VHH binders against q9p7j3. Designs and how they scored, part 227

Target 1, 174 residues: q9p7j3
Amino acid sequence: MILPLFPETQVHVFVYENVSNCAAIHEQLISQNPIYDYAFLDAATILYKKQVYSAIIRALEDRRDEQMKTKTIHSEVILSLSPKTEISSAFRQFSMTKKSKNIVVVKIDSKLTEEEEFERLDKLVEGNRVEFSDEELQKLIDFKVLKKNYKLDPSTLENPLASILSSIALRGYS
Key: E = the ipSAE of ESMFold2; O = the ipSAE of OpenDDE; V2 = 0.75 times the mean of E and O plus 0.25 times the DockQ between their complexes.

## First folded at step 17 (VHH)

Design gc11 (framework vhh_6qgx_2; at its last look DockQ between E and O 0.75; V2 from the best seeds 0.60)
Fold by ESMFold2, look of step 17:
Structure gc11 (fold): chain B 174 residues (1-174), chain A 122 residues (1-122)
Amino acid sequence: as target 1 above (174 residues)
Amino acid sequence: QVQLVESGGGLVQAGGSLRLSCAASGFTFSDYTMAWFRRAPGKEREFVAAITWEGDDTFYTDSVKGRFTISRDHAKNTVSLQMNSLRPEDTAVYYCAAASYDLGTLTEYDYWGQGTRVTVSA
């Protein structure tokens, strides 16, 4: 898809369940294999489509305004999910690890259609693609992790969306 | 100022061994993933090995598995690469690199040494 404020930027988001090779993907990331140039998120940390899109928009705004804290747009998306400015903690909280079971994969600045990008990604990820939808995401979320990552109290856990989106949009303003 | 200083390079015969060391300063060493890369003449820099800060995991490119061993010494803030059974194809400048995070995206190696040359003669 293309976001209205960023007409030159094609974005794709994929969700995989029952991924068996997260450790192998991690090895490829460490070795900087350029075929793996995506943001790999742990689906246990993602409850809403809007959570991901808000992080993407924040990252793109920071790139446009020359305010990125990380070297790539994909790493900036991971940082942008966090309510905090510390880079390594954002990555520890939201990134796929070797122990992850379900993942959300983001590609920004794609030169491919969604189907073409899927065909490439599907060669890299050993798991089952599911729809990127709130319905599918709610099946994969870990609410204990969500509560910790965004410091949600019991009264907001029922409908945490506004609190989460505010955290993403307002990071660094205090 | 962050510094990574490699040492231990030199000329060796094929089948021989070398141990490279990288002394790190200017950052909290235990919070970083450390790696070795190499660049042969006329080629792009390529990954050799890494050791993570948070899992004691080691990673190696296929061509060096079983021959090279990466290790780190947190007391001395050093990372080492033991290179055994060296081949002429291992001839390269070897670079130490450090990354503050190694998850989720292609690892961003923030700091690089100037390199140490290894030449393996036939």
Scores: ipSAE 0.727, ipTM 0.868, lowest interface PAE 0.7, mean pLDDT 89
Fold by OpenDDE, look of step 17:
Structure gc11 (fold): chain B 174 residues (1-174), chain A 122 residues (1-122)
Amino acid sequence: as target 1 above (174 residues)
Amino acid sequence: QVQLVESGGGLVQAGGSLRLSCAASGFTFSDYTMAWFRRAPGKEREFVAAITWEGDDTFYTDSVKGRFTISRDHAKNTVSLQMNSLRPEDTAVYYCAAASYDLGTLTEYDYWGQGTRVTVSA
C-alpha cells in the first residue's frame, strides 16, 4: 500500500485472530531478532482502519520533520495511536502483550509486495489472517479498552472515529 | 549519571554456580525491562535473559533455560542472574542492559554496563 502523502514509502497492515504464540513473538522482540521488524498492536485496541492509517501518517510526518519521540518508525506508529504524550503509557495502551489473542501488524518501508510480506510474516505468527477492514476490526475490539484509551463518553460513543482521530492529531496540544 | 554496575563474576569450575548482580542508578528503574547479555571470546554479543519492568515475565536463550534465573529487586534497583550448572561454553563477559517498556517492536537497550567476566573451567 502506498499513501498519497508519502508515495515513496510502502506500508503493509495485517490482522491476525486467534494467535497462539504472542508470548514467543514477544521473546523475539526482546532478544532483538531483526526478522521481527514490525509494529505489533493489540487488536483489542483498534476499531477503524483510519485509526491505524492516522497513526502511520502521524509517525511518517514526525520522521519527515525529524521530530520522532521514539527510536524507530514502528515504535513511533505505536506512540502515534495514543492521546498521551508519555511513551510508556502509549505502549501499555496499544502494544501487543503476551496475553493478546488478536493482533494488528504494521510494516513501514517494506521492500516486498503485500503477498511476499504476508508469506514472510505468516511464518512468524501462528494465527488466522483476516481482512484489514472495519468489519473485521469491529469483531476484535474491546470497547472497555477503547473507551479507556481515548476517554470516550456517551456523547462521543455515537461517533467514536471523530474522537479517536482528534485525539491522535492533537496529542501534545491539550 | 546513568550507571549499570555489574558484579559477581569470577572463576568457577564446571557444574558450579555464580550469582551476578547489576546495580542501576540515574534513571527510573521501574520503567525499564532489564536484561543480561554475554560476549564470549571471538564471538558476537548474544542475548541471555530478560525480565519485564513489572517482573512478571522472564525470557531466556535456549542454551541457559533451566540453569539460569533472572530476577529483579525494585527496592534496591538491582537485577540478578543466578547461574547454576555452569559450563565452559558459558565463559564470557556478561553485560547488564536496560530498555524502556515493552514497545511492541524490536527492543533497543538504552543503557549498558561495562560487564563482568565469568570463566568456567573444565
Scores: ipSAE 0.378, ipTM 0.740, lowest interface PAE 0.9, mean pLDDT 93
ESMFold2 (binder alone), look of step 17: mean pLDDT 82; pTM 0.841

Design gc12 (framework vhh_6qgx_2; at its last look DockQ between E and O 0.84; V2 from the best seeds 0.65)
Fold by ESMFold2, look of step 17:
Structure gc12 (fold): chain B 174 residues (1-174), chain A 122 residues (1-122)
Amino acid sequence: as target 1 above (174 residues)
Amino acid sequence: QVQLVESGGGLVQAGGSLRLSCAASGFTFSDYTMAWFRRAPGKEREFVAAITWEGDDTFYTDSVKGRFTISRDHAKNTVSLQMNSLRPEDTAVYYCAAADYDMGTPVEYDYWGQGTRVTVSA
C-alpha cells in the first residue's frame, strides 16, 4: 500500500526469515541503543501487507493529530497493530521476542533510500531478507496467534482482512 | 503514583562492594522490567543492568559483566544491584528505572528514581 497522504514521510518495511540473533537485538533495545531505532515485529503475528500499512497510517494520523499515546512513532506503530488500548499488551502480542524466528522491521522518517536503509539494517539482523509481500507473510504467520490477537471467530476467519483492519482503525473506541 | 526510591549508595574503596536497592510502588511490580542506569560527573546517563518482567532474564553493559548482579524480590517489590570489585570508573549517581515493555523498539523507561551516589576511591 502506497502512503500518498504522508508524502514527506519515507517509510520502509523489511521482512527477515530465519533470524538467529533476536536475543542480541533484544539486549540492544533494553539498553536503548539508538542505532536500533526501528519497530521490530514478530512475523508470526503479521499476515498482510495492509495490516502493517494500516498500523503505520494510524500511527502517522495520530502523530499528525497530536493523539499519540507512546513516545516514538515506531512504538506507536506497534500499539496501532493492536485492537486494545493497553500499550504493554500490544508490545507483548506483536513485538519480536528473543525467541522469534522471523521478523518484520519498520522504519519511519527514514532519510535513506530503501537500498541504503537495508544496508544499515542488514548489519544489525542476522537472517535472510525476503520480499515484503502477502505471499511471503503467509508462509511466516501463526494462525493461532492471529486468531488470538484479533479475536477472530469462524465468520471472520474466512476473510480476516476486513476484521483486522477495522480493529486497527477503531482502536480506542471500544 | 509510581515511585522508585534508591538506597545503599556511599563511599567505598576500590576493590570493595556495595549493594544498591530500589523500592518500587504504585504499579504491579511483576509487570515491569527494571533497570539500573548511571551518570558519571559530566557524562551522559548510561545503561548498567536490567531484569525483565517475564522470566527475570538479566542484561548487563559489558564493563560490569561478572562484577555486578541485578536481582529482584517480588515479595518486597525491590530490585537490587550487587556491585563487586568496584573501580574508580564506577563512580556515578545510580538510577533505578522501570518500563512496562522491553521489546519491539528501544525501550522507553518511563519511571525513574532520584538516584543514589556511589563514589569509589583509589
Scores: ipSAE 0.655, ipTM 0.850, lowest interface PAE 1.1, mean pLDDT 89
Fold by OpenDDE, look of step 17:
Structure gc12 (fold): chain B 174 residues (1-174), chain A 122 residues (1-122)
Amino acid sequence: as target 1 above (174 residues)
Amino acid sequence: QVQLVESGGGLVQAGGSLRLSCAASGFTFSDYTMAWFRRAPGKEREFVAAITWEGDDTFYTDSVKGRFTISRDHAKNTVSLQMNSLRPEDTAVYYCAAADYDMGTPVEYDYWGQGTRVTVSA
């Protein structure tokens, strides 16, 4: 897909459920395997498509302005999901772990079609692809983790999206 | 200033053992994943082993599994590599490395030591 604010940047987002090889993927990331050049997120921490898009846009803006805090655009996406400025905290909050069962995978600057990218990624992830939609994300979310990550309270739980987007947008401004 | 200082390298016969150590300073050790890499003569640097910032997960390249063990000491800011059943093909300069994150994307290691030489004779 193409984002209106970044017409020259192609972005793909995939959702997998019942992933059996997250530990193996983690090993490949630690060993710096370049074919795993994605952002792997724990789906338990993602509730809305707009949450992911907001993080992507924030990361792209940081890159445009030469203000990235991390080494790569994909790591910047992970940082951008967090209301915290600490990189380690952001990764602990939102990244895939060996214990993850459902994941959201983000590709920035793709040179492939969505179908071609899927075929490539499908060789790396052992799980079931589902639609990237609010409906499917709501089935995978852990609300306890979500509330913790964004410090949601009873007054904000009626409209979590607004609180989440504000947290992403205002990171570093508190 | 950030420093990673390796020690423990040397000459050893095949089947022998060595214990490498890396002393870290100048950064928050507990926030970093620590790793060992090696570079053999005429070859590219390759990943050997890693231990997460919390010390609860370890990873190894296939050729060293069952022979090498990585560990860390948070109190001393050190990471160690116990190398058993050494082989001539393990001959290389071994480097200590640190990364402030190890999940979600391919890891970029920010800090590197100068290396310690390990030579395994036949």
Scores: ipSAE 0.531, ipTM 0.801, lowest interface PAE 0.7, mean pLDDT 93
ESMFold2 (binder alone), look of step 17: mean pLDDT 82; pTM 0.837

Design gc13 (framework vhh_6qgx_2; at its last look DockQ between E and O 0.72; V2 from the best seeds 0.00; counts 0 for: pae O 2.4 > 2)
Fold by ESMFold2, look of step 17:
Structure gc13 (fold): chain B 174 residues (1-174), chain A 122 residues (1-122)
Amino acid sequence: as target 1 above (174 residues)
Amino acid sequence: QVQLVESGGGLVQAGGSLRLSCAASGFTFSDYTMAWFRRAPGKEREFVAAITYEGDDTFYADSVKGRFTISRDHAKNTVSLQMNSLRPEDTAVYYCAAASYDMGTIVEYDYWGQGTRVTVSA
């Protein structure tokens, strides 16, 4: 897909359930294998498509404005999911870990169609692709984790989307 | 001020051993994943080994598995690389590196030492 304000930037988002090789992916990330150039998120932390899109938009805005805090656009997406500015906390809260079962994978600046990118990614991830949709994300979310990550109280739990999107858009502005 | 200072490099014959050490200061050592990279003359920098901040899990490049051991001393804020059964292709400058995260995307190492040279004679 192409976001209206970033017409030269192709973005793909994939969702995998029942992933069995997160530890192997971890090794490739630590060793800086360039074919793993994606953002790997824990699906237990993602409830809405708009949550992911808002983080992508925030990362792209910060890149455009030369205000990125991290060195790559994919690391900036992970930071941008967080309501706070501390990099290591964002990664601890939102990244895939070796214990993750379901993941959301983001590719920014793709030169490939969605299905071409999927074919590459499918060689790297041992799991089952599902649709990137609010319906599928809702099946994979951990609401306790969501509440903790965004400090949601009872009044916001009925409509958490606005609170979550505000946190992403306003991070750093108080 | 963050500082990573490597030591222990030198000249060794093939089949020999060296122990590299990296002293870290200026950050909370236990919150960082530590790694060793190396660069041979005319080559790109390549990954050697890492030890994670959570759980002290270790990772090794295939070319060094079984010969090298990474470890860390949380009390002394040091990370070490024990290098056994050295080969001429291990000749390189070895760099200590630190990252505040180690999953989610390709790891960006925030801090790097100036390196220590290892030369392995045939």
Scores: ipSAE 0.789, ipTM 0.888, lowest interface PAE 0.6, mean pLDDT 90
Fold by OpenDDE, look of step 17:
Structure gc13 (fold): chain B 174 residues (1-174), chain A 122 residues (1-122)
Amino acid sequence: as target 1 above (174 residues)
Amino acid sequence: QVQLVESGGGLVQAGGSLRLSCAASGFTFSDYTMAWFRRAPGKEREFVAAITYEGDDTFYADSVKGRFTISRDHAKNTVSLQMNSLRPEDTAVYYCAAASYDMGTIVEYDYWGQGTRVTVSA
């Protein structure tokens, strides 16, 4: 996938449900295994495709402007999902944990086709791939977590997309 | 101002035990994943163990699993590595490292200690 604002950067997003080896993946990340060069998100925290795309765009903009707060583009994607500037908070809010069952996986700067990247990633993730769509994401979301992460109230909960996107875009501009 | 200071290294016979300690200062200890790495003579630095910022999860290299135990003390800003059943192949300089919590991506550690030497004789 190519984003219009970043035509030179290829991005892939995958969704897995019923993942049995999140703990193992987590361990590999801590061990700095370069094979796991992805952003692993907890699907329970993701409601919209646009939410993910907005975070990716924000991260890419930060990189472009040499304003990344994290060390890698993938960690910046995770940070970019959060309305908070604190890195640790963002990761606690959105990153995959050993207890995660459903995940969203983001690859930035891919040199492979989507299918090729999937084949590569499929060797690392033990779960069922589902379509990256609002419909599928809606099945995996934990609204309690979503409300907490973005401080949604009854006035914004009916249509939280605008609030989420604003939070992502305006992080650090309060 | 950031410091990681390792201690506890030394010479020990195979089958023996050592306890390494790392004292951290100059950063918010509770926000960081702490880890131990080691570099054996003629080899590259390798991951040994890590403990999450909350201290609720630990991770070990396969080569040390069941023998080494990582722990942390938030009150003292220390991370420790209990090494049991030591083997000659465990001989290395052991380094303490700290990384801001960034689980979900490849961890790049921000701070490193100077290392403490562990020598295990046959």
Scores: ipSAE 0.054, ipTM 0.543, lowest interface PAE 2.4, mean pLDDT 91
ESMFold2 (binder alone), look of step 17: mean pLDDT 82; pTM 0.845

Design gc2 (framework vhh_6qgx_2; at its last fold request DockQ between E and O 0.94; V2 from the best seeds 0.85)
Fold by ESMFold2, fold request of step 18:
Structure gc2 (fold): chain B 174 residues (1-174), chain A 122 residues (1-122)
Amino acid sequence: as target 1 above (174 residues)
Amino acid sequence: QVQLVESGGGLVQAGGSLRLSCAASGFTFSDYTMAWFRRAPGKEREFVAAITYEGDDTFYTDSVKGRFTISRDHAKNTVSLQMNSLRPEDTAVYYCAAASYDMGTPVEYDYWGQGTRVTVSA
């Protein structure tokens, strides 16, 4: 898809459940295999589509403004999910790890249709694709993790969207 | 100032062993994933091995699996590469590298050493 604020940038987001090869993907990331140039997120940390889109928009704004803290747009998305500025902490909190079971995968600057990008990604991920929707994300979230990552109190956790989006937008001020 | 200093390279005959060492300073060593890369004559730099910041996982390129062992020593702030059963194709300059994260995207290694030469003769 194309985000309204960045009409020249094609973005795709995929959700996989029951992923069996996160350890193998991790190995490819460590070796810098360029075929794996995506942002691989742990779905246990993602509750809303807008959470992901807000992080993507923040990363694209920082790229446009020459304010990126990381070296690639995909790593910047991972940082942008965090309310804090410390890079290592953001990756520990939001990235897919070898132990992840469900993942959200982001591709920015894609030159492919969604179906073409899926065909490529499906060769890399051993799992079941599900719809990128709030309904599917809510089945995969770990609310204890979400609460910890965004410091949500119990009453905010019922409708945490505004708090989460504010955390992403205000990174560096809070 | 961040510094990665490799040592232990040299000339060795095929079938022999070498142990490379990389001394790290200027950052919190225990927070970094450490890796070795190598550049053979006329080739691009390639991944050899990595050890996570927890120290609980190691990774190796296929051509060195079973022959090379990466390890880290938090007391000395060093990462080592034990290289056994060396072959002429292992001839390269070996570089130590460090990354503050090792997951989520292809890893960005922020710091690199100057390299140590390993030459394996037939």
Scores: ipSAE 0.728, ipTM 0.869, lowest interface PAE 0.8, mean pLDDT 90
Fold by OpenDDE, fold request of step 18:
Structure gc2 (fold): chain B 174 residues (1-174), chain A 122 residues (1-122)
Amino acid sequence: as target 1 above (174 residues)
Amino acid sequence: QVQLVESGGGLVQAGGSLRLSCAASGFTFSDYTMAWFRRAPGKEREFVAAITYEGDDTFYTDSVKGRFTISRDHAKNTVSLQMNSLRPEDTAVYYCAAASYDMGTPVEYDYWGQGTRVTVSA
């Protein structure tokens, strides 16, 4: 996928359900295995495609403006999902953990087609790929976690997308 | 300022033991995953062990599993590496490192110590 505002940057997003090897992936991440150069998100925290896209765009903007708060574009994507400025907090809120069952995987600056990238990623993730869509994401979301992460209340829950996007866009400005 | 200060390195015979310690200051220790890395002569730096910010998970490179044990003390802001059954191939400079995250993407460690030398003789 090509984002209109960043035509030179190819982005791929994949969704996996029933992932059995999140602990193994975690081990590879902590040991700095470069083959795992992705952003692994807990699907329980993602409700909309636009939520992911907004975080990606925010991260790309930060990179463009040389204002990244983290060291890599993928870590910046994870941070960008959070309304909080603390890196550790953002990762605890949105990152895949060893206990995750369903994940969203983001690749920035891909040189491969979507299918080629999938073939590469599929060697790392032991789970079932599903469509990256609001429909599928809504099946995987934990609303308790979502409400907590974005401090949603009955009024904002009428249009949670607006609140989520606002939180992402205005991080550090409130 | 942030500081990570390693200690406990030295010369030891094969089969011997050493305990490395890293004293952390200048940041919220409990929010960081701590790790040990090492660089042997003529080789690149490699991951050795890590312990999560919660202290409930530990990770080891395959070559040290069963011999090395990483632990942390939140009260003292220290991380330790107990090294048993040492081998000549364990000879390296050992570095302490801290990361603000340990999942989601390959970890970029924010802070590093100066290192402590471990030499294992045959």
Scores: ipSAE 0.911, ipTM 0.950, lowest interface PAE 0.4, mean pLDDT 95
ESMFold2, look of step 17: ipSAE 0.700; ipTM 0.863
ESMFold2 (binder alone), look of step 17: mean pLDDT 84; pTM 0.857
OpenDDE, look of step 17: ipSAE 0.909; ipTM 0.951
ESMFold2, fold request of step 18: ipSAE 0.709, 0.726; ipTM 0.847, 0.864
ESMFold2 (binder alone), fold request of step 18: mean pLDDT 83, 84, 84; pTM 0.851, 0.864, 0.855
OpenDDE, fold request of step 18: ipSAE 0.908, 0.910; ipTM 0.949, 0.949

Design gc3 (framework vhh_6qgx_2; at its last look DockQ between E and O 0.82; V2 from the best seeds 0.79)
Fold by ESMFold2, look of step 17:
Structure gc3 (fold): chain B 174 residues (1-174), chain A 122 residues (1-122)
Amino acid sequence: as target 1 above (174 residues)
Amino acid sequence: QVQLVESGGGLVQAGGSLRLSCAASGFTFEDYTMAWFRRAPGKEREFVAAITWEGDDTFYTDSVKGRFTISRDHAKNTVSLQMNSLRPEDTAVYYCAAASYDMGTLTEYDYWGQGTRVTVSA
């Protein structure tokens, strides 16, 4: 897909449920295998498509403005999901871990069509692809985790999307 | 100031052994994942082994599995690479590296040593 503000940047987002090989993916990440150059998120932390897109947009804006805090655009997406500026906290809160069961995978600056990128990714992830949609994400979310990550209270639970997006957009502005 | 200093390199015959050590200072050692990488002449740097800060999980590139053992000593702030059954293909400069988190994306190794040379003669 193409984001209107970044017309030259191709982005793909995939969702997998029942992933059995997160530990094996970790091995490839720690060894810096370039085939695994994606952002791997724990789906338990993602409720909305717009949550992911807002983090991608924030990361791309920070790259454009030379304000990135991490070394790669994919790591910047993980940071951008967090309302906090600490890199290690963002990774602890949002990244896929060895224990993750469902994941959201982001590829930025792809030179491939969605189908071609999926074909590559499907060789790497042992799980069931589902649609990247609010309907599917709602089945995978852990609301206890979401509430903690974004400090949601009863008033924000009536419209959690707006509160979540504000947290992403306002990170670093106290 | 973070510092990683490798030692233990040298010349060894094929089939021999060496132990590399990396002394770490300037950060909380037990909070970091430690790794060894190597660069052979004319080649790009490649991953050799890592040991995580959490449950002491270890990882190895396939070509060294069963021959190399990574370990860490929290009291001495050192990580070691025991290299057995060495082959000429193991000839390289070996680098110690450290990362504060190792999940979610390709691991970002923030700190690197200057390297120690290992030469394995046929």
Scores: ipSAE 0.717, ipTM 0.867, lowest interface PAE 0.7, mean pLDDT 89
Fold by OpenDDE, look of step 17:
Structure gc3 (fold): chain B 174 residues (1-174), chain A 122 residues (1-122)
Amino acid sequence: as target 1 above (174 residues)
Amino acid sequence: QVQLVESGGGLVQAGGSLRLSCAASGFTFEDYTMAWFRRAPGKEREFVAAITWEGDDTFYTDSVKGRFTISRDHAKNTVSLQMNSLRPEDTAVYYCAAASYDMGTLTEYDYWGQGTRVTVSA
C-alpha cells in the first residue's frame, strides 16, 4: 500500500483473529528479535481503517518533521493512536498484550509486496488472517475500551470516527 | 539524574553461583520493564533476561533458562539476576537496562547501567 502523502513509503496492514501466541510474540519483542519489526496493535482498540491510517500518517509526518517522540516508526504509530502524550499510556492503551486474541499488524517501510510480507508475518503469528476492513474490525472491537481510550460520550458516539481522528491529529496541541 | 548501578559481579568457578543487583534511581521504577544484557569478549551485546513493569512476566534467553532468575523489588527500586550453574560461556560484562514500554514493537531500552563483570573459570 502506498499513501498519497508519502509515495516513497510502502505500508502494509494485516488483521489476525484468534491469535494463540501473543505471549511468545511479546518475548521476541522484549528480546529485540529484528524479524519481529512490526507494530502489533490490539484489535479490540481499533474500529476503523481510517483510525489506523491516521495514526500511520501522523507517525510519518512526525518522522518527516523530525518530531518523533519514540525511537522507531512502529512505536510512533502506536503512540499516534493515542490522544495522550505519555508513551507508556499509549502503549498500554493500544498495543498488543499477552491477553490479546485479535491483533492488527502494521509494517512501515516495507521492501516487499503485500503477499510477500504476509508470508513472512504468517510464520510469526499463530492465528487466522482476516480482511483489513471496517466490517471485520467492527467484529473485533471492544467498545468499552474504545470509549475509554478516546473518552467518547453519547454525543460523540454518533460519529466516533471524527472524534478519534481529531484526537490523533491534535495530540499534544490541546 | 537517572542511574542504574550494577553490583555483584566477580570471579567464580564453573558450576558456581552469583547474584547480580541493579539499583535504579531518577525515574519511576514501577513504570519500567527491567532487563539484563551481557557482552562477552569479542561478541555483541545480547539479551539475557527481562521482567515486565507489572512484575508478572519474566523472559530469558534460551542459554540461561533454568539457570538464571530475574526478580525485582519495587520497594527498593532494584532488579536482581540470580545466576546458578554458571558456565565459562557466561563470562561477560552484565548490564542493567530499563524500558518504558515492552509491547507492540521491538523494545527500546531507555536507560543503561555501566555494567558489572562476571568471570567464570573452567
Scores: ipSAE 0.833, ipTM 0.922, lowest interface PAE 0.5, mean pLDDT 95
ESMFold2 (binder alone), look of step 17: mean pLDDT 81; pTM 0.836

